# Designs tried in a protein design chat: VHH binders against o75319. Part 139

Target 1, 181 residues: o75319
Amino acid sequence: GNHIPERWKDYLPVGQRMPGTRFIAFKVPLQKSFEKKLAPEECFSPLDLFNKIREQNEELGLIIDLTYTQRYYKPEDLPETVPYLKIFTVGHQVPDDETIFKFKHAVNGFLKENKDNDKLIGVHCTHGLNRTGYLICRYLIDVEGVRPDDAIELFNRCRGHCLERQNYIEDLQNGPIRKNW
Key: E = the ipSAE of ESMFold2; O = the ipSAE of OpenDDE; V2 = 0.75 times the mean of E and O plus 0.25 times the DockQ between their complexes.

## First folded at step 9 (VHH)

Design E1 (framework vhh_etentamig_d1; at its last look DockQ between E and O 0.90; V2 from the best seeds 0.80)
Fold by OpenDDE, look of step 10:
Structure E1 (fold): chain B 181 residues (1-181), chain A 120 residues (1-120)
Amino acid sequence: as target 1 above (181 residues)
Amino acid sequence: EVQLLESGGGLVQPGGSLRLSCAASGFTFDDYAMSWVRQAPGKGPEWVSLISGYGDSTYYADSVKGRFTISRDNSKNTLYLQMNSLRAEDTAVYYCARYEDTDYSPFDYRGQGTLVTVSS
């Protein structure tokens, strides 16, 4: 059967739009096959994701999936109108420069192509917290020039959960700026 | 009912090669990323390599990059680790592990391990 990721139920399904940005973070939605292992109120499907985004009077324009598995849901479970991008991102360790660059490139590309709207960039890993938070903050720091502590605080507040991994936090606060090209 | 069984370990000389296998059962194999981890005597566990469910993405620790190759045959529910240019510091028990893809616990299952000894 489909194993529910550890601690997945402990995290809010969807955060809030990060003010001043196009980012919104959420935990991974789970396809229908997982529902048998969840209470109804615990279920969070791809459909639920979009409904929750709409409830916030927002619209997703891009989904960046940072998970390293395909078992959670299929791209086909998403509306065709919303592009899906997979960036395999290993957990526990600080993403490498290539991963960071891929993320930045995707975000910049989206922003360039979506200047005429206010659609959001939805980013998720498994819990939508550590990898997600790191890459979003890394972007804000490296590309937008945001102070590390401000970026982290903003993400934490909007996600409703705080970054947990000290290596991520340390790298964001004290690590070098990564190349943007 | 998840089971992971490693094989292929043994004694090899420095510069030699070895191929490890892991037979998986009890779950849909290609749904999960799979990993090799190792533990040397007196040392903590080290993440060696990771491969995505369909094999379209791989990760290697810096210590093995360029020397080790992770692969999988989903039709056989088998994970592989080709180890070339082996070094003494590669001596360890190698474990096959199912990648849970969480920042809390990276692996939810692992095998009993297979011993790799690199010595002259």
Scores: ipSAE 0.869, ipTM 0.926, lowest interface PAE 0.6, mean pLDDT 96
Fold by ESMFold2-Fast, scan of step 9:
Order: C-alpha cells, then sequence, then structure tokens
Structure E1 (fold): chain B 181 residues (1-181), chain A 120 residues (1-120)
C-alpha cells in the first residue's frame, strides 16, 4: 500500500523541541515509494526528517514509532546510529496502561543512558498529533508533575497543531495519574 | 481493486464456538493491519479486534477479551476470528475491515459481512 494517509498533508512535518524536555514530535515519514503521489514540497522521507532536525540544530537519539502499521517506512530506512522502538497504538483509543508504561520505561531508559548529551527523543504516530501528544503529555503529567493544561499547551505550541481528539484531552485533564510501583 | 470476503457465519447455541474467515485480494495483505467490526441489530458498529500486518500485536474490545482470538495467514491472504463462549449479545453481522492508521476514518474498506446468530 502506497496511498497517502488521510489528512497527512494537512500537518507540519516536524515540530520544535519541547523546552525543558528531550521530546520532539513529527508526523510519520513516508518512504520513497510514496513520492509518486506527492509534490516535491510535500515529500517527507526518513532522510527529510533528519535534515529538518539538523536544520533546528538538534540531533535524534531515539525514535519511538506509535503507528499500528509497518507500511510507511522500514527501520532499515533510518540511520544505523539512531535506535528505533515500535510501540503499537490504535488510533481513536486512549492508550492502555501497559502501553503508557512501555512509553515511560523507554523514555526513562533513554534519559539514563544519555545524561552526557542533549540528543532528542523523536515521537510519532501517523500525524504526530493525537497518540503522540497524548503519550508525551501523559509522561510530563505523571512523571514530571506538569499541570495537564500546561503540558497540552506546551505540546500544541511546539508541534504547531492542537490535539484534536476530545477523549485524549479529557483523559489528560481529568483522568487518573498512571503510577509506576 | 480491494476485495474482502467474509465467511463462516451461522446459527450457534450460547456457549458454542464459531470461526470466521476473510479472504482478501487486490492489495499487499501484510502491509495492513486488519480488523473485525460487528454491527448488532439496531446498534451502531463496534470494532471487535485488530491485528498488525505481521501479527506482532493484537487488540480486543473489552466485551470479547478472553473469548475471541484474531489471527491471520499472510501466505493465504486470510484473516480469522475464532469465537468461543458465544453469548446472545454477540449476535451481529461481522465485517472484515482494512485498518487505516489515522485518527479520522479508521477503516477504508469493509466486506459485505457474515451473520452470526447466537440463540437457543
Amino acid sequence: as target 1 above (181 residues)
Amino acid sequence: EVQLLESGGGLVQPGGSLRLSCAASGFTFDDYAMSWVRQAPGKGPEWVSLISGYGDSTYYADSVKGRFTISRDNSKNTLYLQMNSLRAEDTAVYYCARYEDTDYSPFDYRGQGTLVTVSS
């Protein structure tokens, strides 16, 4: 399947680093086979991702792929120097506790192993918005003690697009903290 | 042309088992996560289960966890749903659906469905 994801073109490819964190959010890169259906200025390949990150004077140290598909790009399309982690998440649904804990564990592990550098954790789903924004904000709220509305505002500003799914926003604002034991 | 064809529906007694199949054609089957979606009489659609392209991950609605098992055979382009411990509330038309990984329209193709009736 080489069809472009619905509304993928509507979103900026890459946001900005979220200040005070190691997070940067982006939409899913699309491998070369998709480019026949895109204008040159619409292309956003794995190579384009790394070029755009470099243009911001940033460097990726980890990519967390939240999509529920392998069709957009392969891990082999990424530089060998950047670890890739797949955490399957279903669109439309608030991630379950197991998924939330997997995300938190991956982030905490990265931070422990990257104390002596300033490399970023790149997080994406298909649009780099709802699942991506939810998990980043959930981490900031539960682990860093950020107020829900502040986490959401920070994500929205840095991503350049506002979280759209009301169930995700509702859970962040009013849902329980998912505590590790 | 994408085609999805369900089979295996029928009448079954409460507590019984049934296995549904979906034959897929017209696309690279293992590129796509696949889903079973059901619609009970007079109700809206409910997604039942989802399986990733290579079968690495599965998800189930709370109503079917522990009773239903989704699986796929990519060499045959076929999706399966093993349904155990069937209940009257499982009565529905079951649709095979191709999952579109977006936060807008979750399915881009659905088959015509196969009817499952759970009744004594």
Scores: ipSAE 0.779, ipTM 0.884, lowest interface PAE 0.9, mean pLDDT 93
Fold by ESMFold2, look of step 15:
Structure E1 (fold): chain B 181 residues (1-181), chain A 120 residues (1-120)
Amino acid sequence: as target 1 above (181 residues)
Amino acid sequence: EVQLLESGGGLVQPGGSLRLSCAASGFTFDDYAMSWVRQAPGKGPEWVSLISGYGDSTYYADSVKGRFTISRDNSKNTLYLQMNSLRAEDTAVYYCARYEDTDYSPFDYRGQGTLVTVSS
């Protein structure tokens, strides 16, 4: 189906690189079939994503897709040179330990393989906000030792929108530290 | 027009099994994750299970894990729930629901439901 996700138009397409990290967050790009439902200025395709990243003088080295659906775009819509990883992340609930571990392993693998370049990890869910912000912050807290409120503030500022789901915020601030191994 | 039609409910004794089906139409079925949601009398809805569009990822509520299995047949536009080792607390109307992968509401369509009663 090609209906526009609820409130998708309300969010900035792409954030800014998070300083001191290799992360950039964005909302889900939508393949051409969705454009019949969009004004020209509202379009944000996979091609538009790469153009916006280039405008920031950055380059994507990995896209991590956290959506629990296949309808927004296909991996074949992405350049062959950019690895794509789907991590099915159930929304509305704090991601489970398996999902968190998959995310950590993907990020750690990327950083090892890309230690000699400056390419970014692009992360998105549907809006590029709640699931995306949670997993990025969980990584920064558990793996990099960042204080929860500092991770959240950094994400919010660089995404251009604040994390909204209170159960995610509460888990980041007060929930258990998850094992990295 | 999105339509979801559940079937397979009925009366079963504790320890028994049932298989629920949901026939879907009016949308591209394999584009969407699908879910079973149940509502016991006097209770709010409970998210029972979720399956991704191609069936390669699943989720189960703790209350049903190990006893229920969600599956789908995309060639028949049909969602299934195999329910084993049924208990009295599984008594509910079971709804087939289309998962909406957004930050607002997890489901945008549900069927009329099928009643499952687990009683001696």
Scores: ipSAE 0.651, ipTM 0.849, lowest interface PAE 1.5, mean pLDDT 92
ESMFold2, look of step 10: ipSAE 0.594; ipTM 0.822
ESMFold2 (binder alone), look of step 10: mean pLDDT 81; pTM 0.826
ESMFold2 (binder alone), look of step 15: mean pLDDT 81; pTM 0.823
OpenDDE, look of step 15: ipSAE 0.868; ipTM 0.925

Design E10 (framework vhh_etentamig_d1)
Fold by ESMFold2-Fast, scan of step 9:
Structure E10 (fold): chain B 181 residues (1-181), chain A 120 residues (1-120)
Amino acid sequence: as target 1 above (181 residues)
Amino acid sequence: EVQLLESGGGLVQPGGSLRLSCAASGFTFDDYAMSWVRQAPGKGPEWVSLISGYGDSTYYADSVKGRFTISRDNSKNTLYLQMNSLRAEDTAVYYCARFEDTDYDYFDYRGQGTLVTVSS
C-alpha cells in the first residue's frame, strides 16, 4: 500500500546529530511509489534521507527501523554499504526487555566496529519520535549513565519535536535500569 | 470499500475458550498490521493484541498475555484471536481493527464487533 501514515507530514524529516553520541533520528522514508501522493517539497525517500544527512556533513553507518510495517520502503532501497536492522516495536506499549536488549546489542556492536570513524546510527519509527526517542534515551540512561531528564531534553532538542507518549516518558524517568546490554 | 467482519463471539463459562475470526476485504491484507481491540460495558476501548503483516511479530496487552493468541491467514485475508482461560473481566465487544503504524496506536478501520460474555 500507498497510504501515507497518519500525521507523517507534521514532523521534520531528519533531526540533528545528538552531540556526544552517534545517534541521529528521523521519520520513516517513503519509497518512490508514494511520491504521487506528495508535493515535491514533501517527498522524503530513502535517497532524500541520505542527501539530507550529507547536507549536515554526516554519514550513516547503520539504520535501525523500529516500525511495525514493511510497506513504506524495503531494505533494498538503501545503499548496500549501510547495514539495515529491523526491530519490531509498537507505540501502545513500552518496548519489552528483549526488544531493549536487541537495540542495545545492535548499538554496542556498531560502536565497537566503527571505533575509527564518525559514522552515525540512524534510528526511526513512523514519525521518528516516541518509539525512536524512547529507545535512544533508554540506551543513554542504561548504558551511558545519562540522567533521564537530560537524555529526554537532548533528544527533544535534536529531533526538533518533544516526546509525546506519557507512558514512555514515565518509564524513562521512573522505570528500572535494564542491565541487559 | 474496506470491510472487516467479525464472528465467533458468544456466551462462555469462566475458564472456557473461544476463537474469534475477522474476514477482511477491500485492501491488500498483508500490507497492514492487524489488531484486536475490546470495549467492556461502561469503559473505554482497550487494545488487546497486534500482529505484523507477515505474522512474524506479535504483541499482547499484559491482561491477556499467556491466555490469548493472535494469528492470521494471509491466503484467506482472515485474522484470528484464540482466547483461552476466559475470565469475567474479558466480557466485552471485540473489534477487529486495521492498524496504523503511528506513535498513537490509531486504527483507521474497525469492524462492527462481536460480543463475548463470560459468566456462569
Scores: ipSAE 0.474, ipTM 0.678, lowest interface PAE 1.6, mean pLDDT 90

Design E11 (framework vhh_etentamig_d1)
Fold by ESMFold2-Fast, scan of step 9:
Structure E11 (fold): chain B 181 residues (1-181), chain A 120 residues (1-120)
Amino acid sequence: as target 1 above (181 residues)
Amino acid sequence: EVQLLESGGGLVQPGGSLRLSCAASGFTFDDYAMSWVRQAPGKGPEWVSLISGYGDSTYYADSVKGRFTISRDNSKNTLYLQMNSLRAEDTAVYYCARFEDTDYSAFDYRGQGTLVTVSS
């Protein structure tokens, strides 16, 4: 048996769309092999993700997977119509400049290709909180010119959980703007 | 039962090379990122290197970048660490560890370790 990630059950499956952006954050979906370890109300498969997004009257156009593992679900578990991008991040460290640059380029590319629709960029790590919140907020600060505290507040409100990692929060509030050009 | 068995440790002179191996069993090896973690006498554990399940991403601690190379052979359920240009400060017990991708714990299983001593 596949084990459930530590504290995964403590977090809401899917947040709300972040108003004024194309972002929606969620915790990692778990493929069907994990269901034997979960009560029916705790299940959150890739299919469950798409059902919950549809229930919010939203549509995913891209999934960015920030986990450093392939054990939770496989890209082939997702609808073929939704692009999937893996950006490997390690959960205990602030993402490096190369990783931040990759995330920004993926977002900018999506926005350019999706000017005529309202599809969302779904972003997740294991809990959909620290790495996810960091990279979304970093994008809003560096690219959109949002004030750090406003970006963090918006993410926390829409995700339904506050960023927990102090090193991530400190980097967002006091760190340099990454002009990865 | 998950088992990780390290081998290849030993005494080596500064500037020398050593290759560590880790034989994994009891789980689907390529589903998991794998790590080398070391612990020097009297110190806490230090992440040395990490490799994704299919080997398409690697991570190295700054202390070992350019000297160590992590690799894996999924057909043999084996993890490797090639250690070059060894220094006295590389002396430690080296653990093979199965990576847990959470913010709260980094590893769920580790082996018994293999001792690497770099000494003249």
Scores: ipSAE 0.715, ipTM 0.847, lowest interface PAE 1.2, mean pLDDT 92

Design E12 (framework vhh_etentamig_d1)
Fold by ESMFold2-Fast, scan of step 9:
Structure E12 (fold): chain B 181 residues (1-181), chain A 120 residues (1-120)
Amino acid sequence: as target 1 above (181 residues)
Amino acid sequence: EVQLLESGGGLVQPGGSLRLSCAASGFTFDDYAMSWVRQAPGKGPEWVSLISGYGDSTYYADSVKGRFTISRDNSKNTLYLQMNSLRAEDTAVYYCARFEDTDYSYFDYRGQGTLVTVSS
């Protein structure tokens, strides 16, 4: 359906590249059918996403969609040249180890195949905040060795909104490093 | 008008099986992930299972993994829950729910429920 997700309008469409990484976070783009419920300045379609990334002098090389729904936009709404990966991630709970592993594998594969360019990994859930911030920070902590508080601060600053879910923050700060199996 | 109507509940002995159905109307069914939620007497609601719009992904609560199977038939706008190896603690009213993928709510609509009683 065409109802706007709860609080979707409360969040900036797209953040800035996280310095020292290939990550950029954004809220879910909404396909053209949602625009009847939005003022022109509130619209954020897949096309609008790519325009905003270009305005930052950046280029997307991969989109990772963490939503547990297909109602917001279809992969076909994206340019054919940009790979799209769906990782069904249930909100509210800390992502399970299988989900974390899938995310890490996708990021590592992209980085290995894109050593000769500066293209970004775009990551989003519905609001581009909790699931998105958790998985990006988990990657930085577990794979890149970033201190948890530094990863969280970097994400919050670049996204323009702070991680809200206390269980996610607690797991990032005090939870175990996830190993591949 | 969104409507969700459950059926298939009843009395069953421990170790038995039941199949629940949920008929959905008033929205584009395959646009939404769908959930089964249960509420045991005197307890709060417990999320049982979740299925993505095309059925590509499923989630199960630890209490039902390996025993329950969620499925859907988008051509019939129907959600199913196959319940095997039923236990007394599975006794509950089972609700079909339309999943809302946000951090602020789990679902926006639920049905009237169907009672499942597991007893010897």
Scores: ipSAE 0.721, ipTM 0.851, lowest interface PAE 1.2, mean pLDDT 92

Design E13 (framework vhh_etentamig_d1; at its last look DockQ between E and O 0.84; V2 from the best seeds 0.71)
Fold by OpenDDE, look of step 10:
Structure E13 (fold): chain B 181 residues (1-181), chain A 120 residues (1-120)
Amino acid sequence: as target 1 above (181 residues)
Amino acid sequence: EVQLLESGGGLVQPGGSLRLSCAASGFTFDDYAMSWVRQAPGKGPEWVSLISGYGDSTYYADSVKGRFTISRDNSKNTLYLQMNSLRAEDTAVYYCARFDDTDYSPFDYRGQGTLVTVSS
């Protein structure tokens, strides 16, 4: 069935662009089949995602999906003009080095290919918070040299919700830098 | 309506093998990632393995990497766990769990479990 993920309703659908970056985080949009279980104001479809991004005078150039399921929406639900990348990311635990590298590689590739525009990298997991926040912050810390606390604060402020998982926070603050190659 | 029923557990000697199965019903099976979790006596639950809905991604706990293989047959609504080179520390009740992909409640349904005992 198409049950709503636990606590999904508790999170803002879309955050704000992170200043100084091309990142924007959002919770997972849900395909139409979920609408029957939602109040109209709770609905957040792939179409709604793009509308909300446009309302911010932004444009998505890439969507990185960190969820471990395909039940939320299909890539076909997205405009063909926006690349979709799936990086299966296990929740609860700190992403492994391979996952981190895949994320960094995807981001760097996008930035290399999109130097001539200001399109955003949209990143989401289920709630667009913990996994999403960790990987974005990990990138900022490891690649951009941002202080961990600054990265976390920036993400939290822009997402409108704070990272919740202590193991993620601890790893970001005190964990080693992961290789970028 | 969601039901998960594990089978295949039993007593096995160290170094032996077992194959667990989980029959799922009450939901669209291939829409969900599925997982095996285990709980040993006196210990908390441990993630063992995870497989995506279409089987194109798998995850293994470090403790079972190279020894366990998770798979699924979506045509049969069945999840499998092939366990090789079993060790005493693998002794636990093994649960089939539907993955909900949330950080604090990653599994929304779990079966009754099947006991695996590894002992000489």
Scores: ipSAE 0.773, ipTM 0.884, lowest interface PAE 0.6, mean pLDDT 95
Fold by ESMFold2-Fast, scan of step 9:
Structure E13 (fold): chain B 181 residues (1-181), chain A 120 residues (1-120)
Amino acid sequence: as target 1 above (181 residues)
Amino acid sequence: EVQLLESGGGLVQPGGSLRLSCAASGFTFDDYAMSWVRQAPGKGPEWVSLISGYGDSTYYADSVKGRFTISRDNSKNTLYLQMNSLRAEDTAVYYCARFDDTDYSPFDYRGQGTLVTVSS
């Protein structure tokens, strides 16, 4: 199980904080067992993630892992000071309402508990792009009232890569607002 | 060498049940989500079901939800699909597939398939 995910090397490890929000997106960190297949400059471990966030003068308060696998890293590889939440999200299909609700609930809960600080919500799937971008944009559109095209543009700029899945883009632009309870 | 070997296919009447098995070898089985994918004659492949490495999450296509159950036994490196209330439209070759969570190429390995025919 230590093969590098397809196209993982093509993407910037960590984006920039999305201004006006608490979100930062990144690709999945890979535990040390993967490093034999990577050049030193390609390594992106959980430790490397936190070093890169610190280099941006930011601090993580929550990691939301959207992957449908546990092979890339273990929660135990993360600092104890940062909560970890797994939301199993199947790629390819637009995330279902239950998944969208779980994401919104986690974000809202974090924001209520972290009013007195400026800690970030780190969100990732395998590439930190399609599932990650969809759920962040869905939150901004449905909860914060951001226009779909503005949410997508903000994510694309801050991630450094554009959302690639046409069905995700179509749902964000023209799909229904999800009023999950 | 990664190998996936399906078994359990056959002819069954509408309303009947069938259980498929897939024996996996050549990799750490519980590191990977596993899937059942089917292909009906003259049609493209359809994702039937997906199960996470520890079995703590499952996905089902709307066409099979409530009728099919995916499960795995990591001690035996075996994936299962319990198919109930079978319909003529369930007729297909059923493939066991290793799921690669990349959003691009969802399956990196697939078995040779097992034929399920639902007919009176």
Scores: ipSAE 0.780, ipTM 0.883, lowest interface PAE 0.9, mean pLDDT 93
Fold by ESMFold2, look of step 10:
Structure E13 (fold): chain B 181 residues (1-181), chain A 120 residues (1-120)
Amino acid sequence: as target 1 above (181 residues)
Amino acid sequence: EVQLLESGGGLVQPGGSLRLSCAASGFTFDDYAMSWVRQAPGKGPEWVSLISGYGDSTYYADSVKGRFTISRDNSKNTLYLQMNSLRAEDTAVYYCARFDDTDYSPFDYRGQGTLVTVSS
């Protein structure tokens, strides 16, 4: 599978740390086999991800991969020192409660184990936008008590792109508060 | 080139069972999640089920949960759908589809389909 995901080139590779949180969002890094279909300035490999995080004077302590595929890169392409977690997240529909719980559990576990450092949770789906933004915002709303519109605005600003999927936005704004277990 | 070939459709009585198969070629099968999509006469397509590349995660539409089971055999590059307790409303053309995990186009390839008819 060497084909570049639809519109992947249109998105900034890595966002900025979301202030007041441990989150940073990015689009999926692509392993070397994809690069023959990319201009040099379009490349964004697992190594490029870590270089860009270092350029921001940040450090990743966990990567949460929300994709429903394994064709983009292998966990072995990541440094062994950075924990990797795959949470299979079906796109196009609001993530189910089991998926939301897995995400909350992973984030809460990370924050507990990393309370004495400032490492970041990197979160990505294919574009680092809709599934990523939904789950980050869901966490901020349900666990941290952030107002829905404030969570969405913070994500959009720090990612550098706005959440696009209307059913996700509607669920965040008007859906019931989910249980955290 | 990517090829997906469905088989196993046919005429079955309500309450009966069928097993659909999809032979895949032209790509690294276990890199991709795979899906079944159906289209009933006069209706739009319905996403039936999804399975991850290694088969360790599955998804089902509410209309088929508990009755249908998606599976795959990566050594044979084959996707399956076991359909039990069939109902008249399950009548449709069933398509094997390669899932493209993007926000925009959920599937990038689809087979020609196999017809399932559930009637007395």
Scores: ipSAE 0.568, ipTM 0.811, lowest interface PAE 1.8, mean pLDDT 92
ESMFold2 (binder alone), look of step 10: mean pLDDT 81; pTM 0.825

Design E14 (framework vhh_etentamig_d1)
Fold by ESMFold2-Fast, scan of step 9:
Structure E14 (fold): chain B 181 residues (1-181), chain A 120 residues (1-120)
Amino acid sequence: as target 1 above (181 residues)
Amino acid sequence: EVQLLESGGGLVQPGGSLRLSCAASGFTFDDYAMSWVRQAPGKGPEWVSLISGWGDSTYYADSVKGRFTISRDNSKNTLYLQMNSLRAEDTAVYYCARFEDTDYSPFDYRGQGTLVTVSS
């Protein structure tokens, strides 16, 4: 299956670093087999991801893949120097507490191990928007004490697209703080 | 091109067990997460279960947790649903569906379904 994910072309490949954090969000990179269905300017391979991050004078230290599929690219398509973490999430429902805890644990571990550098945590789902934005904002709210509206605004501005899924926005604004699990 | 063919439905007594199969063709089976979706008469469709392409992650609706088990055999391009401790409310047409990992349209293909009736 080399068909392009629904609406994938509608979104910018990679956002900007979220100031005051180590997060950068992007849409899923697509391996070379997808390029037959893309114009040259639409291509966004794993290699293209790293080139675009470097163009911003940034460096990735971790990739967290939130997709529920392995068809878009393989971990082996990434440089061996950048750790890859898969957290299976199904788009549509708010991620459960176990998933939220896994994300928080991965972020906290990265920050502890990378306090002497400025490397980024790259987070993506298929579009780099709803699941990605939810988990990043949930981390900022629950762990860093950021106001929900401020977290959402920061994510939207840096991603270049507004979080679309109303159940995710509602949970971020009015849902309970998840204490560890 | 893409074909999904369910089998294994039938009449079963409450408390009984049944195993559904779905034969897939026309695509690289292990590239896609697969789902079982059911629809009872007069109700909307309900996601029953989901399994990742390599079988390393599964999800279940609360109504079936602990009773149903989803599995796949990628060498045979086949998806399975083992249904135990069946209840009258499990009566539905069960559809095999190919999962698309998006926030918009979760299933791009489904089979014609197989009827499961739980009754004495």
Scores: ipSAE 0.711, ipTM 0.850, lowest interface PAE 1.1, mean pLDDT 92

